# VH-VL binders against TBC1 domain family member 23 (TBC1D23), part 11

Target 1, 182 residues: TBC1 domain family member 23 (TBC1D23), of Gallus gallus (Chicken) (q5f415r38to219)
Amino acid sequence: QLPADLRAKVWKIALNVVGKGDSLASWDGCLDLPEQSIIHKDCQELIDRLSVPEDEKSVLLLDIESVITFYCKSRNVKYSSCLGWIHLLRPLVHLRLPRSDLYNCFYAIMNKYIPRDCFLKGRPFHLFRLLLQYHEPELCSFLDTKKMTPDSYALNWLGSLFSYYCSTEVTQAIWDGYLQQA
Below, E stands for the ipSAE of ESMFold2; O stands for the ipSAE of OpenDDE; V2 stands for 0.75 times the mean of E and O plus 0.25 times the DockQ between their complexes.

## First folded at step 4 (VH-VL; framework fv_praluzatamab)

Design p5 (from pr9 with light chain N33L S57D A60D; at its last look DockQ between E and O 0.03; V2 from the best seeds 0.00; counts 0 for: pae E 13.9 > 2, placed apart)
Fold by ESMFold2, look of step 4:
Structure p5 (fold): chain C 182 residues (1-182), chain A 121 residues (1-121), chain B 112 residues (1-112)
Amino acid sequence: as target 1 above (182 residues)
Amino acid sequence: QITLKESGPTLVKPTQTLTLTCTFSGFSLSTSGVGVGWIRQPPGKALEWLANIYWDDDKHYSPSLKSRLTITKDTSKNQVVLTITNVDPVDTATYYCARIRDYGDYVFDYWGQGTLVTVSS
Amino acid sequence: DIVMTQSPLSLPVTPGEPASISCRSSQSLLHSLGYNYLYWYLQKPGQSPQLLIYLGDNRDSGVPDRFSGSGSGTDFTLKISRVEAEDVGVYYCMQGTHWPYTFGQGTKLEIK
């Protein structure tokens, strides 16, 4: 297990977000998207599963809801629970980052490792399967025989990307191959 | 072809320990996202979940039975073992093992044929 | 524990007619990923349960298209558009959203 402060530093370095500014500094903080109740509900479910003192939960809830809301507003993305962002955010929230760092890490993942139109059944996951077949053909063939779709295992893989230290290396190798083919 | 098979004693006396083995083929617990669970069905009654074990050795137990249950795996033998201590007649049931895959998106998609265990003196 | 309540518990049906089975959970089954982890199983006489529907409304491979699942949150329905003799058995719903995983009491479908 890695101490939280050291893990946070390692992940910020790996995502190349060290020293990045506060993108939320000019934002008015309004949580007023049409999807806001869905965003709030998903964030509340994530926070409810954390082992965090109750007075810290409200701050964390505001932080993650603000990150999602600002990302959607600034990038013109419509939020949906099916995108699996909560699964992706779960390991980042465990790092207990300031809101600005949380946003920078989330942005880096979304723009370096997930195509902008990240849909559960979207075309980017089929490209991911092609890259996986190029780099790990035995695993890809095995997943096909189990009737697992690329969207299913790619989303679950990304959603647990930073849930444990050793999985980062495997996921990074797959992502490096993906980016190399693009 | 995916198959699972339960094995163990057919008759057990109260207070004894019941040990059941699930032997499977056509898949491996070395595969990420894969697990095996145990479910029982008392004669003429509904299904009751008991325990799960996953490829990464994560384990989940029914809270009402947790003090009596132990689940383990041997990935190299394609086996999962369930132990129930201090059995009594209410533990009489058909016991099934079943596969979990895709990180739980397919919960219990393949089942063994079941083994009936009777607890009586 | 999440209570799964099925209705009816006994369902005699004339062959060729539709059937509908309700499953109600004591808490919402909608997960943060946007899926309801609700499953329908059929246990034919003398057999192990078999998966029919996963994640609320998806048919498992090889399940006839006369079976359909619907619902979200707390209320779910399994429908059979035209009951056949081979559909006889006990139908169970199961939830996988909350710990511990729990089954409904079962609905016994019989041919009249």
Scores: ipSAE 0.000, ipTM 0.468, lowest interface PAE 13.9, mean pLDDT 77
Fold by OpenDDE, look of step 4:
Structure p5 (fold): chain C 182 residues (1-182), chain A 121 residues (1-121), chain B 112 residues (1-112)
Amino acid sequence: as target 1 above (182 residues)
Amino acid sequence: QITLKESGPTLVKPTQTLTLTCTFSGFSLSTSGVGVGWIRQPPGKALEWLANIYWDDDKHYSPSLKSRLTITKDTSKNQVVLTITNVDPVDTATYYCARIRDYGDYVFDYWGQGTLVTVSS
Amino acid sequence: DIVMTQSPLSLPVTPGEPASISCRSSQSLLHSLGYNYLYWYLQKPGQSPQLLIYLGDNRDSGVPDRFSGSGSGTDFTLKISRVEAEDVGVYYCMQGTHWPYTFGQGTKLEIK
């Protein structure tokens, strides 16, 4: 486990985002996605759960919401609460990074650690099932009889890089090791 | 722009097979997570789910109608076909096809206008 | 099958007044993923159903903010803070947590 004062630096290095520019610099800052209200709600809930001074909440909220909104716009993807992005952001928010770094880290994690199409009925979970069938055929058969596909139980931990079921402290410890091994 | 449109006979006789086609645009069933479902609504009655088909050809049927239902897709044509065998007047309904979106919440977000099918002698 | 029970089935409302519709499921809709796959649809007269709320409390695009969903487990509620004439139609709750998908009976909202 990394010292708290070094975590931001080490994670930025591990994610290879050191020296990256501000991707949001040219963005107009418009928070106007069709699902913006949902984004706002989820971001607000995240902020409400954090031990952040009241006078800093508004700025932090704007930063987080901007990160998600810009990500959606730039990648032409839609936000959904079930994707678990808030859980990915939670450990990053604790680093108290500038918005630019927050986005870069978030982007890096999404790109490097989260499989493409990591959602229900997504290809990763089809592949996961095949792997399970190969390595654990009895278990796979059992789960099939119960109509339990991998996405029904694995989306939360894979989509959140194992942060969904963990506290921030535990997640930090996990990520400290995991990111440095990459 | 996403659109769906139901097509097929509007009148069928009892015991015959009803074949409905959903033609859609603005999305593809080759996209991971995407699906199409059929829902029907008898006149003045509630909605009833019939079947789903997904990009990976995974299929789900209403248990009560499973023996009579077949759902297939032609990805190249952007079509989903629903067949109902041995139809009865009770199958008279407006039939809708709807898209299941690919964002992990698999909700019916876009619906066709529906097609009224009457089963009568 | 999961039975979805809506109440009331008929809802006359004066414009500007709030409205509330209850949807109860025979079993918990809480999925293993931690979400309730409960959806609210509005079917306006002569139209196809349109999505209002998904995952219990989330609003879809184009839905006015006067609509809100709440609830978890077996009890869900759709609220309209101030009913407008355009809100007339039949509201359906649908569960997608368990196969088969099932709808409520529908709640017909009318203007007094």
Scores: ipSAE 0.178, ipTM 0.741, lowest interface PAE 1.8, mean pLDDT 92
ESMFold2 (binder alone), look of step 4: mean pLDDT 92; pTM 0.934

## First folded at step 6 (VH-VL)

Design q10 (from q0 with light chain S32Y G34D; framework fv_praluzatamab)
Fold by ESMFold2-Fast, scan of step 6:
Structure q10 (fold): chain C 182 residues (1-182), chain A 121 residues (1-121), chain B 112 residues (1-112)
Amino acid sequence: as target 1 above (182 residues)
Amino acid sequence: QITLKESGPTLVKPTQTLTLTCTFSGFSLSTSGVGVGWIRQPPGKALEWLANIYWDDDKHYSPSLKSRLTITKDTSKNQVVLTITNVDPVDTATYYCARIRDYGDYVFDYWGQGTLVTVSS
Amino acid sequence: DIVMTQSPLSLPVTPGEPASISCRSSQSLLHYLDYNYLYWYLQKPGQSPQLLIYLGSNRASGVPDRFSGSGSGTDFTLKISRVEAEDVGVYYCMQGTHWPYTFGQGTKLEIK
């Protein structure tokens, strides 16, 4: 498990975002996508679950909504709740990154680690069994005992990089291992 | 405005190959998360899913019919084509194409008018 | 394959009264991000099917608020709070959790 104050630095290095500029500097900041209401709702639900002071929640909400909106606009991709991007943002938000670093980390994860065709298509993910076995052997054993194969849950876990079904601390520990190994 | 329309022969003889084309407008298969599926309905019976094709050319087929089915797309023409080989009278049905979007949040949210195909002779 | 079972198969209803249709799956439909990949369709006489409910409980665009979907896992319900003449037709549930996609047998709603 990485010390908390080193995690942000290690993940930024692993995702190759150290020294990257502010990708949003030239963006007009308009939150005007056809699906913007869904983006806003999902971001609000995430922020409402955070243990941060109420006066900081508005800034965080704007940051994560901006990240998703700019990603959609710059990549010409439509947003959908079932993509699980909110769950990917959850562990990143806990690193307390500036918005530009938050975007750069999210972009790197989306481009390197989350294949589009893993969503909802039931493709088996062979590496996730080994990753779970290394980081959470007891959980892996428990799932085997309950007749749950990696294939039966890997799609949910992969799409969110384990962030939906694991605590933030456990998810971050798994990402530590995954991002370092690639 | 989103529209889909099926076209192809309305009468085919047993053992022949049936080719159906879905032509659509108002959306593109170049858009991430979008797909088109084929569904059929024999007279007086329930709906039966046949095949899906997605923006990334990923394809899924009904296992019971997989050896007889081929689905392809032409993204530039806004067309999806379904081919069924070695047809027999039990393939008599109304054939529909329908849209999938947002990575499966919406499955078959818009349907074509359907085309009745009779297999007889 | 997942088997989808609807009940009743025939549903005569007096206009203005409520109607309820059950859909049961042979396996759980709760999947990615805890969504139930269960869809409800209405096929009016002589028409193509139309989407009513997606992901178990969400109304599709243009669908009146008298329609609602509920349930989770293996047991799902479509409710119509006040049946209107235009609601006649065959209702189908469909699961999109696992390949192949499978439909129920259909429930024919008729006005008494």
Scores: ipSAE 0.007, ipTM 0.541, lowest interface PAE 10.6, mean pLDDT 79

Design q18 (from q0 with heavy chain R101E Y103W D105S; framework fv_praluzatamab)
Fold by ESMFold2-Fast, scan of step 6:
Structure q18 (fold): chain C 182 residues (1-182), chain A 121 residues (1-121), chain B 112 residues (1-112)
Amino acid sequence: as target 1 above (182 residues)
Amino acid sequence: QITLKESGPTLVKPTQTLTLTCTFSGFSLSTSGVGVGWIRQPPGKALEWLANIYWDDDKHYSPSLKSRLTITKDTSKNQVVLTITNVDPVDTATYYCARIEDWGSYVFDYWGQGTLVTVSS
Amino acid sequence: DIVMTQSPLSLPVTPGEPASISCRSSQSLLHSLGYNYLYWYLQKPGQSPQLLIYLGSNRASGVPDRFSGSGSGTDFTLKISRVEAEDVGVYYCMQGTHWPYTFGQGTKLEIK
């Protein structure tokens, strides 16, 4: 089991972001995407759910909104709530990383650990279903009983690396295992 | 080090079945996310994708050739086999096999040397 | 099927000069995860193809930093900042966003 204060160091090593520069250092900070209101709303909802000091919330909100906005601008990709990116940020935000490390970890997860296969039936679902069954067999049984197709729930779970369905503690434990394995 | 090598007949008559074997080392098709694909190149022409097979036996085929193609694997032998039925002269090409590593999104990151197959009477 | 169109098809270049190859797709390669599944390969004379760029802009292991990929959606570019003699060969783009995988026609880079 991984101690909480050591988790940030272990995840930075696993995601290969130790020694990486600050990609946002030269960015002008403009939050002006056509979908910016949706980005802001989703980030605000995440911050409202966090148990952090009130005086730190505005800085943290700006950090996560900047991470998403810069990622969209630099990668030329459109933001949508259904992509589940906000749920990937939840465990990372809980680590209290500097903005540069937060972005580098988010970038690594988006570009190295979420495979295109999450949109292809079968293969990623098999891996994640085995992990889910080991930790949450009752939920697996419920989904099987209701005959829900893997596509209807697996994409949300895979795209968020379980952060949508699990508590922060459980999600972080799963990521500890997943990142060390990957 | 990762290596792949194609083997099979160099000359096949029209209407016959062509069987090609890819033998590889340095990786295993028991590893999740790993696959092997087949690509061909007619003399002086562009590359054409034929088929993929993955660690979990998932298979994908070029739709225009699907009725003629079969891809299989033997994980214990580190081999992938492609079979093409009812060949004709337009199937004359250099045939390559190449590795896929899906978790990193590497598609055809290592290639075999290729084997030239001539379809002629 | 997605059609991949490369230009130019023939690219004579003087050593040390920059080179640029365009690749256009008949429909968007941008996946809902935010990735363009666009790949660049180099086939040197008498050799098998080798991977240069994956996911539009990432250099494969061992590829010199003079090679760079850019673009999103339907328009992609491979740039060589300073062409060297060993860069001679045929360059292919390939899309992996949609089945079946499709390659461009190829661009032959040769030294003048």
Scores: ipSAE 0.000, ipTM 0.480, lowest interface PAE 13.1, mean pLDDT 78

Design q20 (from q0 with heavy chain R101S D102R V107Y; framework fv_praluzatamab)
Fold by ESMFold2-Fast, scan of step 6:
Structure q20 (fold): chain C 182 residues (1-182), chain A 121 residues (1-121), chain B 112 residues (1-112)
Amino acid sequence: as target 1 above (182 residues)
Amino acid sequence: QITLKESGPTLVKPTQTLTLTCTFSGFSLSTSGVGVGWIRQPPGKALEWLANIYWDDDKHYSPSLKSRLTITKDTSKNQVVLTITNVDPVDTATYYCARISRYGDYYFDYWGQGTLVTVSS
Amino acid sequence: DIVMTQSPLSLPVTPGEPASISCRSSQSLLHSLGYNYLYWYLQKPGQSPQLLIYLGSNRASGVPDRFSGSGSGTDFTLKISRVEAEDVGVYYCMQGTHWPYTFGQGTKLEIK
């Protein structure tokens, strides 16, 4: 429920990216990964879902694609749509950040704030349960009725930090709480 | 939809301080990635960039004019102010303010109508 | 400072014919991230500059498709496939790669 501009500043502080430089400044800018066509397609689909002016779409598309491509190259990881990174980027893109801040926030989420141990009844699952109950009480009740435990469905939800399964507004509210506790 | 308008004195004497205000609508400088810049154009000459200010109060100035320029913002009033000290006749120009693109702070996408400032005794 | 050089400085064109304007920079505008930070503006007589092309080749909102930008590094071209009377004005290229931002000297397009 933070205003979007204040949210951007708060999340940058919480993710410890204030004062960090442009991580992509030394990169050659080549979008030449074997899986580049899949990266491009997924980024285009994200942009198509956003309410941004047409003249900004190509720049934003290039920024998002550059973020993913540079992350893959710098971390020596292969991209796959099933990793859900597009859904993780969605709440960050809504903050309207410059590319360097977008990358730094994405990197911090990926490497510092996504729970590495998503199993069972750890603190992230307890928080997840409370937030699910608050935002989606009918779904929470249904899952309880079917005896579905958090570990049977939450692994992918936590991997996307709820972005894939929740609306932007709900996801951002969840991130506000989670990042403030981190 | 997005509009910017320059205001200030139309005539200034040499050695005085020139203060120009840009008032805008359709966007806010509280929005991350957004900025406003000042550009001038002497009569019959090319465009010259002067200064930029961004949502986070980051500022950039033309190096040749930096000692004479101050740029500030009032986010609540949707205003950006440019101050030029110790003006001389060579500062006679039409002064424009323009919005800096929301993503990447790369370019000017919307411009004000311009205000002609004449520096003469 | 990066120097931007436009040619020609004066461009008389017959309506309906194509027109081409060159812009050259003293240093490469191709950023390591793959962008050419080169922009084209049109200033119609008595009016403020308006954005035509951003990042070398992308048309701004509302700009007719008869306008196109091309080039990379230090050599850029603005093309108008079929000049209309409303296209009269001074065309400026601008670089945003390095501070200070710098503009070309302008190309005045006139109808013959």
Scores: ipSAE 0.000, ipTM 0.451, lowest interface PAE 17.6, mean pLDDT 77

Design q21 (framework fv_praluzatamab)
Fold by ESMFold2-Fast, scan of step 6:
Structure q21 (fold): chain C 182 residues (1-182), chain A 122 residues (1-122), chain B 112 residues (1-112)
Amino acid sequence: as target 1 above (182 residues)
Amino acid sequence: QITLKESGPTLVKPTQTLTLTCTFSGFSLSTSGVGVGWIRQPPGKALEWLANIYWDDDKHYSPSLKSRLTITKDTSKNQVVLTITNVDPVDTATYYCARIRDYGYDYVFDYWGQGTLVTVSS
Amino acid sequence: DIVMTQSPLSLPVTPGEPASISCRSSQSLLHSLGYNYLYWYLQKPGQSPQLLIYLGSNRASGVPDRFSGSGSGTDFTLKISRVEAEDVGVYYCMQGTHWPYTFGQGTKLEIK
């Protein structure tokens, strides 16, 4: 719903990353985690699905792999494909942000919109359900007729903020609405 | 290294306000994904969570105690302050502050202060 | 509020022997996200509580591999494969699945 040229600015403001420092400035740049091959494979698969020029492909791949690797090192967490982080990066990659902004946005999403206490409170899910109904009313009607509560699909949808199930365009439209309400 | 230290009065009279300060080093509340929480332990009883404050000034309170609790931070001083109003002898406990850090989808208490014993007595 | 019950309350162990501590919750801790938000903490004599296990089975940084956490739903176990003198202290389980956070009453591990 936002023009593409304005989307990056709006999302950066909503995620409170404008004026944030370069979080990766102190990082050594080493892609040397035990699970690095899995990180690389997942990032490569994401880039391969994008229509990007070959001269931009290697830079984007390095950027998203660096984001995941630095997040794992700084947070002391182990990477696994089933965590779905690649799906959260997909909408952000389309904004073509500098690497530091990409990391800051990814970090904000992981820590503001994904945290367990938000799910316990139910607020993020309620807002995303309303936005999904607005953008995908036929899917919502189908789920309602099957007597599926929002909670019954939370694991697949909330963990990826709809990126797991929805196309990039639909996911970005949903995030536009949600972030505008933040 | 990461350290946290609680400070405040050791004796407080019933109905008064208790103010506790957590002073920390080795990390900053200007860093995304970081917070500080307060947990207490009455003598011989279980640990009880009181309140959390995060880098973005988001605050969470124990539902049963929310009306009596206020948590604030001073990022430049590396301090978090907890205030408890209308104290009663049942508020006698060792009070701990602890760092909260992002471990992916979860916020975890990973480093704790030494604790400070507060006795509420007339 | 969720009640967390630990057993035993006192656990004397001979050095080199295994030890097992149980933690039971009054309601399931398995969240719809697929995680058990269960934690184990150790308070050594004269020291502050320290994190051992998070999300049921993940060891915190610096925790020896002789410590392991297991379980799901309402029944959880902390195991020490070979108890050492440095392991003495009070062990606490904590749940974060249901608000507010609640803790077990503690298990005191002692060397006999």
Scores: ipSAE 0.000, ipTM 0.474, lowest interface PAE 12.2, mean pLDDT 77

Design q22 (framework fv_praluzatamab)
Fold by ESMFold2-Fast, scan of step 6:
Structure q22 (fold): chain C 182 residues (1-182), chain A 122 residues (1-122), chain B 112 residues (1-112)
Amino acid sequence: as target 1 above (182 residues)
Amino acid sequence: QITLKESGPTLVKPTQTLTLTCTFSGFSLSTSGVGVGWIRQPPGKALEWLANIYWDDDKHYSPSLKSRLTITKDTSKNQVVLTITNVDPVDTATYYCARIRDLYGDYVFDYWGQGTLVTVSS
Amino acid sequence: DIVMTQSPLSLPVTPGEPASISCRSSQSLLHSLGYNYLYWYLQKPGQSPQLLIYLGSNRASGVPDRFSGSGSGTDFTLKISRVEAEDVGVYYCMQGTHWPYTFGQGTKLEIK
């Protein structure tokens, strides 16, 4: 369990983004991808569910839409709702990071942590299982009762670092443990 | 314009430590998304990945060889060093260093050095 | 470790004829990002490997359009529409989806 004000600092250190520059500083801000309407819809739905002041929601919406759009343009990848990126962004948005830090954290997770199967198998996978049991024993017990193997749910859940199926508070607690241990 | 060159001993005895240096030009390890990896090729055999080091000093090692491998960088000198402890004849191979470029969500080896043949024998 | 299996291991081709090399992975290489992290390299005799294809189907800079990559999941193919003398060498596939990175055993393309 990390205090809210410390969590952002710890995650930035763990994701090695302290002191990184603003990758979006020279970007023209154009939200003009063929799939832009889907990106906008998914970001709007995420922001609408946040418990933050209404006057801050428009800035947050622009930040997360910019992050996804720039990532797609710079990485030459196409956005799809089924990729689950919006759910991965959810715990990061709750840290109230500047847009540059939000992008750097998102990029680090997408490119350093998620693509590497050793984080899904072996010791890192074991750690995620143990953290899930510790933070969500009822959910873990339910999954065991339904005879679901870790591989059957963990491949999709770990790809989103549990953001899709867990509450923001639970997801952040799981990330706290994983990032500090990794 | 991008070049990499491996250097080190050509002959080492079993149980010794092998140290290889990759010196490069045309890019910097201070650039985000860039790294250098080591790949080897025993005579007549396939390529085998050994270790990577990235701009942010993140390091990854082949799991089967991790206990024997150390990779370090000197960004100011444009050098990456690989150390292999307790060598044996099976470590005889041509050793390559290669640039890693962050490409579409993964890292790819896009430019390779010429390779240096290291023979391990008594 | 993901096992990468190439076929054939030896490929004699008459100049001007097409050639096809297969690469099969023991597990799916299709990542949640929507990409197959599959790469093709060519090692010409006496030279270092050079990148031909990245992300399954994209040609690297400077690679002639007679080279093409295709496939998804576990089955991938490198095709050369018309083989030239300069295409001689050993072709390797490599996967980057799963850790650690692994290479196929190589396919030697020779002129008949």
Scores: ipSAE 0.000, ipTM 0.482, lowest interface PAE 13.1, mean pLDDT 77

Design q23 (from q0 with heavy chain R101E Y103W Y106W; framework fv_praluzatamab)
Fold by ESMFold2-Fast, scan of step 6:
Structure q23 (fold): chain C 182 residues (1-182), chain A 121 residues (1-121), chain B 112 residues (1-112)
Amino acid sequence: as target 1 above (182 residues)
Amino acid sequence: QITLKESGPTLVKPTQTLTLTCTFSGFSLSTSGVGVGWIRQPPGKALEWLANIYWDDDKHYSPSLKSRLTITKDTSKNQVVLTITNVDPVDTATYYCARIEDWGDWVFDYWGQGTLVTVSS
Amino acid sequence: DIVMTQSPLSLPVTPGEPASISCRSSQSLLHSLGYNYLYWYLQKPGQSPQLLIYLGSNRASGVPDRFSGSGSGTDFTLKISRVEAEDVGVYYCMQGTHWPYTFGQGTKLEIK
């Protein structure tokens, strides 16, 4: 029900990316990682499922692939399909953000709400509330009424949410990350 | 642009409570992802982390000092306050407050000038 | 608590020469997704610390490109390609992977 532009603004505020600028502005745009073919294939499969014209698909594909490639290069991490990053990108792609905002939102999700926020700040459910708000807003409201501590519900809920959107292998990899940090 | 400044007593007697205030400008603790931490440095010694407070009032304390530490914020005044109870001469140190910008994983990217607190009779 | 050990503790360098500082952690700082939550700070004489490197290898805003960070897991290195007089001070590594945050003992970089 929210207009697309308002939804994008709400997500940018929630993820604290308003005014952050373009982290990729000085990047050379080289898509040359050893795992680049896998990155390309995963991004292509995501874009192929979108109902948009072919010319817009090409731009979105380049934006998504650039986001993943720049993230890997800047953070010194290796890409693998089983990391499930494509599942985190899905709702962001539907917001039709400029590449800079797409990167900033993806970075916020990856670093604050998935790995870091879950163990260090006690707000692990916030990312998944955003995902639920996008897909199931009424369910999000119901969860608020339970007044559960983030620590008690977040890990179980994260596992359940990823099981719905991800394969068992991806869900296990994410859980392993949380358990190792805890 | 971004500034932080510590204030409080420069001399405190053993067993008293030490209260330090960090006043900052150029950012707000109403902004998601933002926090402020306290770090101390005894004369000629290494840095030691004490406590963090975040935009959502999440608080983290050094376990060895947790029973003596309280961190609070006043978002409207741009202030963070650290309280240390039952001080001892070993608490003599320069106390710093510093910003955390968690979206960028910038931990302690801007620091105050520090305030030297001497604990002595 | 994770213990951070720096070496050397004192590093005399001639201006224009490279310098290297090591930081070792008692436990791995590598998160399962490939992040090392390791930070480098410089404290110049009489001044507050300043952030140089975040997440192991990323330069903070305004930090000259002669500074670089590397390493993973338990072994990390800060390199200065050409030391300048303004680089004098005490360098500290810090881990943020696990609570509580812990700092190394510091490395004093001195001009010969």
Scores: ipSAE 0.006, ipTM 0.488, lowest interface PAE 12.8, mean pLDDT 77

